# VH-VL binders against q96il0, part 129

Target 1, 167 residues: q96il0
Amino acid sequence: APERGAERRDTAPSGVSRFCPPRKSCHDWIGPPDKYSNLRPVHFYIPENESPLEQKLRKLRQETQEWNQQFWANQNLTFSKEKEEFIHSRLKTKGLGLRTESGQKATLNAEEMADFYKEFLSKNFQKHMYYNRDWYKRNFAITFFMGKVALERIWNKLKQKQKKRSN

## First folded at step 5 (VH-VL)

Design mf5 (framework fv_ebrasodebart)
Fold by ESMFold2-Fast, scan of step 5:
Structure mf5 (fold): chain C 167 residues (1-167), chain A 120 residues (1-120), chain B 108 residues (1-108)
Amino acid sequence: as target 1 above (167 residues)
Amino acid sequence: QIQLVQSGAEVKKPGASVKVSCKASGYTFTRYGISWVRQAPGQGLEWMGWIDPYSGNTNYAQKLQGRVTMTTDTSTSTAYMELRSLRSDDTAVYYCARDTQYLPSGMDVWGQGTLVTVSS
Amino acid sequence: QAVLTQPPSVSVSPGQTASITCSGDKLGNKYAYWYQQKPGQSPVLVMYQDTRRPSGIPERFSASNSGNTATLTISGTQAMDEADYYCQAWDTSTGHYVFGGGTKLTVL
């Protein structure tokens, strides 16, 4: 039934483990969405001649991904738990069952859920503000190091081309 | 609150199989991977493999490939490690440990260990 | 297979700084982890992802990882820190873990 739509969305496609990219891959690999965060993990390819600067960038991106995955997994679970508790509390107060005669989950209409959404947003405002701040800082750092890596690659190419031209 | 509880000690004859269980509690079982690590008497730690309870995907150490099987039962939040064709040098304390699915956060919660003795 | 080499033993006096090294080819390209194990007990994670300390681990524990060497540093070493210490690395291309041989820290 459609009430299982979230579990269907969370179903991982068959294939490779989330931990390991395919062995033939010379590029970054994108995995299936995580059950809890709903974000796709990226498994980074490590070249044999990775520079210290490239390593720092990769580690920063991996750390940021883990932080982001953990934040959203926790946030989504908290939202789901509190929403379910709110619905159960309201239905119990009204003397209604948790499921309809057809077997679907009993729900509150949009007007009845307004109080929950208002409270959830207000309660989590500061938490989301800190998340956005840290997300911005992390992306600024990543962009900065991406620029440094790009410059390093350009200069290495120019030096090698000049060396080859001089025989 | 977060715990991994393993099955009791076992004594096996060479050529037999052993299956160790690891029951998780206090967290969402499918969110974390489970690694298996063994330690022979007086020796160091040896990683055996890892399983993702959500997907059932496994990754085994080269030395144990073909002899080890890792499984999970999500209905009971229990992980299992079966080692076949036992040899005397498989005598060790076997540990299960909680791990991450993406970027290893390290094995932050460990079972108490299960002593498996292989002798005739 | 990647091999991680640790000194078999390190001795320090109480209050001194202990340094335990873990060496492996291009170890700085991988994340390093450290575990403490006391006799008859399960290992305890003391450092993760090169430099990060788990909640509950004293601030006197710190670590680094660069080039071919990861180092665990214990400042103001206490008798309670006497244990075996294991380094561990994860290879992102294979998803395989490898442990070092372990270092016995003696505090006399």
Scores: ipSAE 0.000, ipTM 0.516, lowest interface PAE 15.7, mean pLDDT 80

Design mf6 (framework fv_ebrasodebart)
Fold by ESMFold2-Fast, scan of step 5:
Formats: C-alpha cells, sequence, structure tokens
Structure mf6 (fold): chain C 167 residues (1-167), chain A 120 residues (1-120), chain B 108 residues (1-108)
C-alpha cells in the first residue's frame, strides 16, 4: 500500500529502504533487489494461527535474511570503494586523467585489474571463510526447524483425520 | 568511532517550528535508518518516526502525522527532524538513533539529545 | 493500536535476579527490544530481537518473548543496574515502534 517519504513525484527515491507490502497481505512478499546487497528482501506473512515452532522458524529466517543483507551490503560497498581507489591511484601513477577523451570513465585493462582482485580476495579470505561457516550453520538450523514444522503439520493433519473418522 | 551528534538546545514560542539536526560519523550513513524519539520531562520514551537516508522514505507516528518532517543530507551525513505548530506539551528532549533497514536490530547508537522548550 | 504495559517499579537486593515484564497483545509475534536509561543520559540498547544481547552488555542480561509477554531478566543484579528500563516492540505491518511506559529498577 502507500509509501511515504517521496516528497515529490519528480524526486522519487532511487533505492529501496524498508519496503512495505500491501496492507493485509496473506502471502510472503518479495521486494526489489537492494542497491548495496543485490539481494531481494522478503517480508514474511504472519498467519493468524502461527504455532510456536512456525514462529521460531519464521524469526530464524528473518534474522538470517538481515544478517545476509548486512554482510553483502557491506562487502559490496567495500569492494566498490577499494576498486575505485585502486583505479584512481593507478591512473594517477601513470599520469592519466580520470576520464577518456570521449568523457567516459577511465578504467584499467584486465591484466592491471587482476592484481586488485587477487589482493581483495586474499585480504578478505578469513572474512569469507567465517561468512560461509555462519551461512552453513544458519541454513542447517533453518532446515532442522523446517523439518520440525513439517512433522508438526503432518501430525496435526493425522489427528484431525482421526477425529473426523471417529465422529 | 560511531557517533551521532545533535544540535543544541532550543527555546521556542507556541506556534513556532523547530528543526533539530543529527550528524552521523564513523559508519556508512546510507546503510542505516535514523529514528527520532522524544522524552518529556519526567516521562517515558515516545517514538516519533523513522527515515532512510538511502531512499528518503519516512514513516511517522500517527499522533505526529502532519506536524513532523524528517529529512537527510547524505553529503554531510546529517539527519533533520522538523516539528511544526509547537505546543507546550512538545517540551521534551529529542533524540536521534541509528537502526537497520530490513529487520530492526534496535536503536544501537543514540545522539546526546536536544532539549526543546516551548513556552511563552 | 499497540499498547505495552510495564510495572512502574521493581525492587531487588544486590546479587538477586530482577525480572521486568512487558505485556502486549500478540507481542510474541513481534520483535521486542529493551533499553536502559540512567538519569541525564541517553538510552542504551541492552537487548534486541527478543533474546539477543549487543556487544558490551554483560551476560547476566537475558530476555524472552512469548505469547503476550516479553521479559527482561538481570541475574546477579548490581547497583550499577539501577535505572529505568523500557521495552519496545516493532510491528512489521506498519513499520511503527511502540515503547512501554518504563520500569524503574531499584537495587537496595
Amino acid sequence: as target 1 above (167 residues)
Amino acid sequence: QIQLVQSGAEVKKPGASVKVSCKASGYTFTRYGISWVRQAPGQGLEWMGWISPYSGDTNYAQKLQGRVTMTTDTSTSTAYMELRSLRSDDTAVYYCARDTQYLPSGMDVWGQGTLVTVSS
Amino acid sequence: QAVLTQPPSVSVSPGQTASITCSGDKLGNKYAYWYQQKPGQSPVLVMYQDTRRPSGIPERFSASNSGNTATLTISGTQAMDEADYYCQAWDTSTGHYVFGGGTKLTVL
């Protein structure tokens, strides 16, 4: 439903903050990709009769989404900043301007950029290793609770069928 | 060091407007939202609204809708809160605080507060 | 319209466990947060997203949020914990926060 914060139509925001799905939505909503993380945020629908296990699973998924969004937003911003600084420093060392004769942004060839990518990956190796570790832990926990919720739903369905057969 | 530094105390007459500033440092300003919270003397905390420096999107408390405007200047990493048509019951310490954009991690960094006194 | 109810005051002796409750309709379906405020100071986040503790907050602080009630628990309460404590909930459908009325914790 209505979004606030767009003061004027011609000054509409270029990005997405905390997105707001239509009011009284009965389904999960997927937003547009975040500018920094490039990941689509999900707004989770809360059912009227959500069980404690379903609530725990939903909250775990929401917390994992926030963690994942924060990690990639930070990583992508750091990459872009360091890449820009590397390019500018290298161009300055060569005595070149930041723009080509056509006005295009000056860039380095693949051979020159290889040094930056190698350094960036090496520098961030431990950070990526800890991310992967935490990602596996979180997905294991989510899978575990998904299994518990599935079993709960099967059990409840079987109990309802038994009651109807008995009556 | 992550900090939010607010503008100084203000004394206003009823019917005037006040604009409080909140300058952020030590983090990527556009990555986090800014909430505004006020506290009348001897009373509890009252949430006023939230703004995203990234998109400019705002969400205001119903009680203040139509009287409050929140803005940001990303070039100076500064958030602003303007409250119009001031009344004596708007006398309070006004705080800005940092929060996340998707699932709130809570207001983890707070400004020092700005006392706004509304009197004739 | 969300309303969060806290007891106005709670008293404990040093070393004992303090429990501060926050009650609201279907509060467990929302996320609860807790802030500590000492006289003349800005609030400090002590618990977020129901049960999570920020870096720098002692392990003696813990919290829960289930059904209609969120609880902040301070084990081995110290004189330095004397403060006003506010709960806060976030409603995903509106994007609005609401604060509880606050609880004055006295350690005597």
Scores: ipSAE 0.012, ipTM 0.593, lowest interface PAE 8.7, mean pLDDT 82

Design mf7 (framework fv_ebrasodebart)
Fold by ESMFold2-Fast, scan of step 5:
Structure mf7 (fold): chain C 167 residues (1-167), chain A 120 residues (1-120), chain B 108 residues (1-108)
Amino acid sequence: as target 1 above (167 residues)
Amino acid sequence: QIQLVQSGAEVKKPGASVKVSCKASGYTFTRYGISWVRQAPGQGLEWMGWISPYDSETNYAQKLQGRVTMTTDTSTSTAYMELRSLRSDDTAVYYCARDTQYLPSGMDVWGQGTLVTVSS
Amino acid sequence: QAVLTQPPSVSVSPGQTASITCSGDKLGNKYAYWYQQKPGQSPVLVMYQDTRRPSGIPERFSASNSGNTATLTISGTQAMDEADYYCQAWDTSTGHYVFGGGTKLTVL
């Protein structure tokens, strides 16, 4: 059979995405999705007059982002590895190789893949439950500190207005 | 007749790169994968990686990841294996072999081998 | 990466049965292959898919693969069978091939 050069190139894996915010950014920036985690990274702007409370909030958000990125990068790599392992194991059971007679990657039908997805979800149930728990805990903490920062900024504005009135 | 013919022996200095060719004939080049296997003097066989001429998909052995690149030229039915940053322990006979993955019948046709010597 | 262990040498008299083992974790769940290599020559595939013999390979060659051990068996061993034998497995988790260390078969 004829070779499909264009088809080969079209089926190539997606390239690596890079996050690079503008050099003079004065705002938080959201980048393209990471290749492995599929999550968009956020680059946090650090103001010159950052308060200790604002720094704690920013560090909590950065730590949460790093935790989230690492979790999903590892989960997606594990999924891809186990999916490939499952496909190859099932092909061996059928007496088939990694590729079809035409040279294409050998695949399983939707029914067979459903078995893998069910097994993967079941196997990772506890891990995903702990992830969800920790994700909500982290988001609650971030929301709480966002509230504290907002109150600090309101207080500071009120103090400045009072001082201006007295002057 | 089905055969794989490899390029001639190479002598390289440490830090150099080597590119070995493997010309296929007697079959439809894009229907079979090409595996690369090396053998250091007096030692066993070591799998280096595999390439599909159909879609240029590659899979490299972990210890060679970052130093090896496998390519094919379907217009000449030729596979290439380039190994960079050569070390003395890369001295080996390098083989290309046809890999049939339709039915995984292993490496059924082998090239004659290419001796690559890395010495200072 | 997965490791396949072979005895470094096996010795038999002409006409005897030679058995060469290849051990690896859950090897029976992977396809096993066997290659014969004579000095100065390229390897030759002698067994594939655990038990199958390529065209041109004598019937005296047979193989099995179960549990953790694959075995190449040569019945009525002849002087021409003297060679190095390598097992190879298809690691389904990585899509990578791995070779055993090789066994020198001596026929004396």
Scores: ipSAE 0.000, ipTM 0.533, lowest interface PAE 11.4, mean pLDDT 83

Design mf8 (framework fv_ebrasodebart)
Fold by ESMFold2-Fast, scan of step 5:
Structure mf8 (fold): chain C 167 residues (1-167), chain A 120 residues (1-120), chain B 108 residues (1-108)
Amino acid sequence: as target 1 above (167 residues)
Amino acid sequence: QIQLVQSGAEVKKPGASVKVSCKASGYTFTRYGISWVRQAPGQGLEWMGWISPYSGNTNYAQKLQGRVTMTTDTSTSTAYMELRSLRSDDTAVYYCARDTQYLPSGMDVWGQGTLVTVSS
Amino acid sequence: QAVLTQPPSVSVSPGQTASITCSGDKLGRKYAYWYQQKPGQSPVLVMYQDTRRPSGIPERFSASNSGNTATLTISGTQAMDEADYYCQAWDTSTGHYVFGGGTKLTVL
């Protein structure tokens, strides 16, 4: 049954992982940059004997990746849209058309674009501040779960060693 | 003289397809985009889509996506608009119009219009 | 969103000034265009890029576009100006042309 169909491009990054890791991979795999977020997605390897705690850590990392991908996909789309609108409004103010005499898209010089970048960063400051806060919170949680998984693996090795020695 | 000349009126049954032509003259055909606009009897103007004769790129109104196809033949300076799965509410005068610039912005030259009647 | 709203009708006496408005979100950041359509005829571009008049359009036609509202102004309105008028803009977010609903100008 064909798994591949004529699939329409989705702008939502919730289904962003459209890549496959190499067969026989025993490690996490890093894919090419996503079309919308421009971030490289991570495909997580699932071991045969994954513990419930390891599963929680993996799911937390997957959820964090989805959140991060969604944020940057939306940010990049908003940036591109507002950049285009800014260029059009400035060309309009100058009495210029949207195309050059060569038929290429008309553009603004770097000094004029600096006004847009400054305005965009300024009005998105609070949004970026909340993003950074949430990013740190998520990474602190991941770090603590990584510590718990490491402790579990140490305990499991100690128990296996003790069992082997007692047998 | 810059002008757009459209094909003649058509009467179609529901479910049929119609293909309207628009022949351009008096300017470099590939330099300007072509928009299609329709107007149902007694109603306002409704934009259907835009095509670049230069690149072949199209952009269609969401309402018509999947039912409309716009093409051009640069050798004859002719644009075409095909509307499929016709319904009675597709009865309208269909216009082709030249964009004021290469990208869609406004329309400075209009065809005379083609009446398409959809009736059973 | 790029929905454009026009009053359905405007009436003026001959020689008076007619004003037709077109409202849309952030319309002043886009170029506005105006079309005149008489019964049984194709639309005619009467104003382009907010304030510019095409060759052949009388100087009594003028327009503005700022904030959320574009306005077409016809000074010394004549009987021949009686027609439907449509505003139009290009929505950069969708790449679509958007028309206003049209305004019937009556000169009586």
Scores: ipSAE 0.000, ipTM 0.452, lowest interface PAE 21.9, mean pLDDT 81

Design mf9 (framework fv_ebrasodebart)
Fold by ESMFold2-Fast, scan of step 5:
Structure mf9 (fold): chain C 167 residues (1-167), chain A 120 residues (1-120), chain B 108 residues (1-108)
Amino acid sequence: as target 1 above (167 residues)
Amino acid sequence: QIQLVQSGAEVKKPGASVKVSCKASGYTFTRYGISWVRQAPGQGLEWMGWISPYSGNTNYAQKLQGRVTMTTDTSTSTAYMELRSLRSDDTAVYYCARDTQYLPSGMDVWGQGTLVTVSS
Amino acid sequence: QAVLTQPPSVSVSPGQTASITCSGDKLGNKYAYWYQQKPGQSPVLVMYQDTRRPSGIPERFSASNSGNTATLTISGTQAMDEADYYCQAWDKSTGHYVFGGGTKLTVL
């Protein structure tokens, strides 16, 4: 039986491989936020009679989730790295310690942080632009196949209804 | 034992390409970045770039932009660095080194180095 | 351009304190790192984030970073400390690391 994170968790680079939902779930299950991406992974339920279209939709959603998880994990790591360096640099130039007397990490006010956010956003503009483009492409594909699956289900329901009427 | 093991020495002609491998062991490969650093004979260290095995994201030194490509294979815990259009001044020992993903914590584990000689 | 300048060589007697400097524009606003390299060996991280020692590095190694200058200090210098020392900084504007030219420490 397939159990996520039990046999091949080390081959998946994302937190998705550590996501282990209840075995007898009959619906999609949402896990806790991934430590690095801060996004909640979804375990997609596989129906016993999954059609080729339903499988294609599920795979597109899974692939989109993995892509999204990796992008935001890397972005968050880069942001944290640069933010800490910026804070450290500014505190040093002010002659302030890196910790307060209460032992908390010393921080900069919103006005001082504005320079960092502006620089970070500008530096990452092209990267975010390409992310948005790919995000829209993926969502368009998912929506398209959701429509196809809906039509397939309507057609199957009509066939079932017709069979029952025949008796 | 945390270790990075690199491929063996290479001799190349000007204009050729070289691809150096770096196999990681003793830690979770996708949790750390890999930096590449080179050192010409008798000279200092020069940073070439960084890759995240987790995301595949890269950041290359400006001087090498367009000539270097860094990749990883998570199934074998191996990082690769390919340098194209080789010149005599690319003769160096090439190192891979482990760095953190969150904050610059320095390169705490280094490979043994790979000598790449570019000569006619 | 971000350039880190180190003296080419520093000489000390055994048991004396060695100081190796690394100078760069506004270097104190960046994290500084130090690496030790012995002939034929890979570099070893000896100091990170200005003042922190990795596990396994002796207490006699210390460092500072302020203004335009980072300094690696080795107290009670031993023959085994003879090596090339490289400073390194993170350049936020490029997202790149930059190394100093290296300092050969001789213990005679």
Scores: ipSAE 0.000, ipTM 0.457, lowest interface PAE 15.5, mean pLDDT 80

Design mg1 (framework fv_ebrasodebart)
Fold by ESMFold2-Fast, scan of step 5:
Structure mg1 (fold): chain C 167 residues (1-167), chain A 121 residues (1-121), chain B 108 residues (1-108)
Amino acid sequence: as target 1 above (167 residues)
Amino acid sequence: QIQLVQSGAEVKKPGASVKVSCKASGYTFTDYYISWVRQAPGQGLEWMGWISGFSGNTNYAQKLQGRVTMTTDTSTSTAYMELRSLRSDDTAVYYCARGIPYSKSQGFDYWGQGTLVTVSS
Amino acid sequence: QAVLTQPPSVSVSPGQTASITCSGDKLGSKYAYWYQQKPGQSPVLVMYQDTERPSGIPERFSASNSGNTATLTISGTQAMDEADYYCQTWDRSTGYEVFGGGTKLTVL
């Protein structure tokens, strides 16, 4: 099977790697989907004069991204593994092989797959609740530090105006 | 110049503990993870765990769970690996290696020189 | 933990192409990394994220990763390439790193 599905997406800018931000960029860069999580990673721009507060915010965002990437990589692996086990079990119960006579991989209808999705969601309810709780906490922390950085930048601009007037 | 410098060789008796240090220089310590990898004489590489230079979060290999502790001192840009309840089969060269955060992982791009730990009665 | 299997040894003549394989269940769905280790020295990263080459590594080093097998290819092999080569992957679900058993490359 091809590594990428039927996906239409733009190519990276000429001469620039999709895994690396443009050398002269002053913005965050979004990479291609990760093999494990299927999420696009964000490569954070590091300002030349980054303050300690800005550094703390960036690192918090990076750590949150790593946590999120790991969660979804684990979830995707668990889902795929349990889906294959479910399909195999159901086909065995029906006395059917894993492939049709034409050699195509055997599958279940939408009604039967609905049973799997319902079971998977029920089984993983607590895990998803913990994920949502942690996601909420992390977003609150990020928002708080974004506010602190914004205030710092406003204060620095005000001080810069004062310096221009005092000179 | 990016460099990881490890502490010197250790000789320990079975049941003792060993603590190996890895001092980083030439980069922002808190932007990277440090992994510990060991290699028994004539054997392959075995991953032991990693620690975040930023958060101090750790992840240890299942086999070593309960015997290993990894810590950092950001003020000195130093990572530490302590292995307890040493056995003769813990005799190995212990390496520290720099990793990159998940989204930019290039594997282990810089390695320390290694620390030989010999466990013998 | 996932297991990565490498042949224990590979021999090639100078100037020929060396191919070192690394096999693991659905390895192509994970990133593969390659390290070179010479006697008495620390490992050196030679390939990362399946196909990427670090600065300073000759262009004659290339790699692929598909299905269950990752392959490190060294074209125009030289005596200086004699070393042990290790593949490695990062299991994101556990956060665990996994190394292959290593392959000794001999250039005769």
Scores: ipSAE 0.000, ipTM 0.508, lowest interface PAE 13.3, mean pLDDT 80

Design mg1a (framework fv_ebrasodebart)
Fold by ESMFold2-Fast, scan of step 5:
Structure mg1a (fold): chain C 167 residues (1-167), chain A 121 residues (1-121), chain B 108 residues (1-108)
Amino acid sequence: as target 1 above (167 residues)
Amino acid sequence: QIQLVQSGAEVKKPGASVKVSCKASGYTFTDYYISWVRQAPGQGLEWMGWISGFSGNTNYAQKLQGRVTMTTDTSTSTAYMELRSLRSDDTAVYYCARHIPYNRDSGFDYWGQGTLVTVSS
Amino acid sequence: QAVLTQPPSVSVSPGQTASITCSGDKLGSKYAYWYQQKPGQSPVLVMYQDTERPSGIPERFSASNSGNTATLTISGTQAMDEADYYCQTWDRSTGYEVFGGGTKLTVL
C-alpha cells in the first residue's frame, strides 16, 4: 500500500542510518533532514496521467533540489573543517592543549568564535551571492512553470465542463 | 567529467587477501555512497556492500560479513575494498559504483572499469 | 531478502519491441533499476526509479513496475541494444541491494 505522512529514517542492519522515503506514495513526501546538507528532501509523486508540462515542472523541481542539496552539503563540510582548523590554531596561539585534562575537546568561547564566523562569511561572500542569484533564477523558473501548469488545469476543467454540456 | 578509476588486475592464491582501490574524480566524493559489486566469469552481478563517502559507515552483504572491509580516504577521494581468506569462487571482476544522489533512493549511475581478481591454486 | 528472477534470454528482430521482465515478491512496492552491460564493459544505468531515464539514454527505452513484475521495454530495437540487461532493487529492512540474474538480449 502507499505510505504517506510519517517521516522516518530506516536503519540498516549494520547499524547505519539510511533515509528511505515511502515507496509509491500518493503524495509528495518530505523526509527528515539530510545529515550532510541539513535540508529536508522531497520525494515527488508522479501522477498516472502526468502531462508533458507537469513532467517538465517536476524534473525542474527535482534538479533544483539536487543542486541545492549538493551546495549545502559541500558548504557544511567546508565550514566544519575550517572551524576545527581555526579552533586548533587559536588554542595553540593561547598556549593551550587541544584536549582538556579529562580528554574532552578543548573549545573557544562564543566571543572568540565570532572571529571565525566573520572570516568564514567574508571568505564565502561571493560564493553565497552567486548561490542566491541562482536560487532566485531557479525559483523564478519553477514559479513560471507552476503558473503554466495551473492554467493548463483550469483550461482542461473548463474544456471538460463545456464538452459535458455540449454533448 | 565524472570518473571512477580502479586498481589493476590481481592474481592470488587461496587464503590470501586482496585490496582493490577506486579513485573518484569529477564530483564531491563526500556527497555519495560507493558500492562494490562483483561478477564471476560468465555470471551475473552480485552486490557486496556500500560505504559512505562522508561518514565512512558501511553495510556489507551477509555472506561476506567478516571477510570484507570497505574504507575511504577522503583526502584522495579513494574507496577501498579488502577481501580476506580468498577462495577459488571469489574469482571475479570487482566493480566500484557510485550511488545516484541519496534523495533518489538507490541505483548506481557511474561505474569503475572493473578489477579482475583471479584466485587459483 | 528479495530475489529477482529474469528470463535468461530474449530474442527480437531489428525494429521490433523487446520486453524484458523482472519478477520479485511485491517488487511494485519497491523501486526498480535497469542496467545494460556489453561484453568486456562495465554496466550502464539505463532506467531508474521504475520509469525514469538518465540523460543520454534514448527515448526508445521505457520501463514499468507493478505488482510482482518490473518490465524494461525497448521500442524500435537496434543492433546496438544487444547486451545483457540486469534489474536491481533494494530491501528496505536490510538496506541490501539485490540484482536479477540477467537477461541476454539478442538482436537478429
Scores: ipSAE 0.000, ipTM 0.460, lowest interface PAE 17.3, mean pLDDT 80

Design mg1b (framework fv_ebrasodebart)
Fold by ESMFold2-Fast, scan of step 5:
Structure mg1b (fold): chain C 167 residues (1-167), chain A 119 residues (1-119), chain B 108 residues (1-108)
Amino acid sequence: as target 1 above (167 residues)
Amino acid sequence: QIQLVQSGAEVKKPGASVKVSCKASGYTFTDYYISWVRQAPGQGLEWMGWISGFSGNTNYAQKLQGRVTMTTDTSTSTAYMELRSLRSDDTAVYYCARDVSYGKEFDYWGQGTLVTVSS
Amino acid sequence: QAVLTQPPSVSVSPGQTASITCSGDKLGSKYAYWYQQKPGQSPVLVMYQDTERPSGIPERFSASNSGNTATLTISGTQAMDEADYYCQTWDRSTGYEVFGGGTKLTVL
C-alpha cells in the first residue's frame, strides 16, 4: 500500500500551488497537499454552459482558496522561522553549540519548548481570531451562493420536465 | 550546472543492507523531490519511491514497503536510499533522479550505483 | 492495477519514421513521459507532459497521448537514436510512478 498522503506535489516559490490537473479532466480535481500550506488545492472545472451565478460561485471559491493557501503558507513559514530563532537563542543563553558532537542539530526538550509554544500562540492569538472571522465570512458567502446555484438547477430541471409533459 | 552524483558500487551478501547516496548540486535542493529508480540487469526501470527535499516526506512502492528508507540531509544537498534484507533479485543499478512533480518529472538523473547481491 | 505495455522491440531503417506505443487504461487522461536509455548510460528525458520536448532534444522527436495509447514518434531516424525507450506516467490512485517495460529501437 502507498503511504498516507502519497501524492506528489510542486509549488511556486511564493508558496502558492502551481498544481496542474490531468489534461482531459471534466470534473473538479483535488491536488496533493501544497508544500508550504499543507492544504490540498482544488482545480475547478469550468463547464461550457456555466451560468453567471455558477461563475460567481466558482470565482468566490477560487479566491477564498488562494487567500487560505497564502495565509497558511505564511503562518507555517513564520512558525518554522521563529522556532529555529527561539532554539538558537536558548542554546546561546545556555552556552551550548548549535550542533551536537555527532553533527546533528541541537534541540531543546519538550519542557523547554513549552515557553516557545506559549509565546507563539499568544503572539498569534489576535491574528488567528481575525483569520477565523474572515474564514467564517467567506464560507457563509460560499454557502449562500451554493444555495442559489442549487435553486437555479432545480428550477431548470422543473422547466425541462414541464416541456416534456407538454408534448 | 545541475548534476546528481551517486556513491560507488557495492557488493553485499543476502540479508545485508545497503545505503546509496545522491549528492545534488546546481539547484535549490529544497525545491524538488528526489525519486529512486532501479534496473536489474537486462530488465526495465522500476520506481522505488520519492522523498521531498523540503519536508522529508516519502512515498515508497508497495513491493518495497518495510525494506526501504529514504532520507535527506539538506545541509549537504544529499539524498539517501537504504534497502534492507537484501535478496539476489535486488541486484540492480540504482538511480536517483530529480523529480519535478507536475512538470518535467525526472529531468536529471544520477550516474547510477551498481549493487550486487550474491552468496 | 496500472500497467503500461510497450512492444519489446521496434526495427527501422535510417531515415524512416519510428513509432513506439505505450498502452494503459485511460492513459490519455494522464500525462505521459518518455525516456531514452543507451547501453551503460542513465536514462534521458526526451518528452514530457505528452507532447512537450525538453531543450536539447531534436525536433524529429514528437509524441501524442489519447484514449489508452501514448505514442513516441521519431522522424528521420538516425543511428544515434538506437536505444531503449521507456514510457512513464503517475498513478493518482496509488501515488506511484509507473514505467512501461521498455522498447528496444534498432536502426539497421
Scores: ipSAE 0.000, ipTM 0.468, lowest interface PAE 16.2, mean pLDDT 80

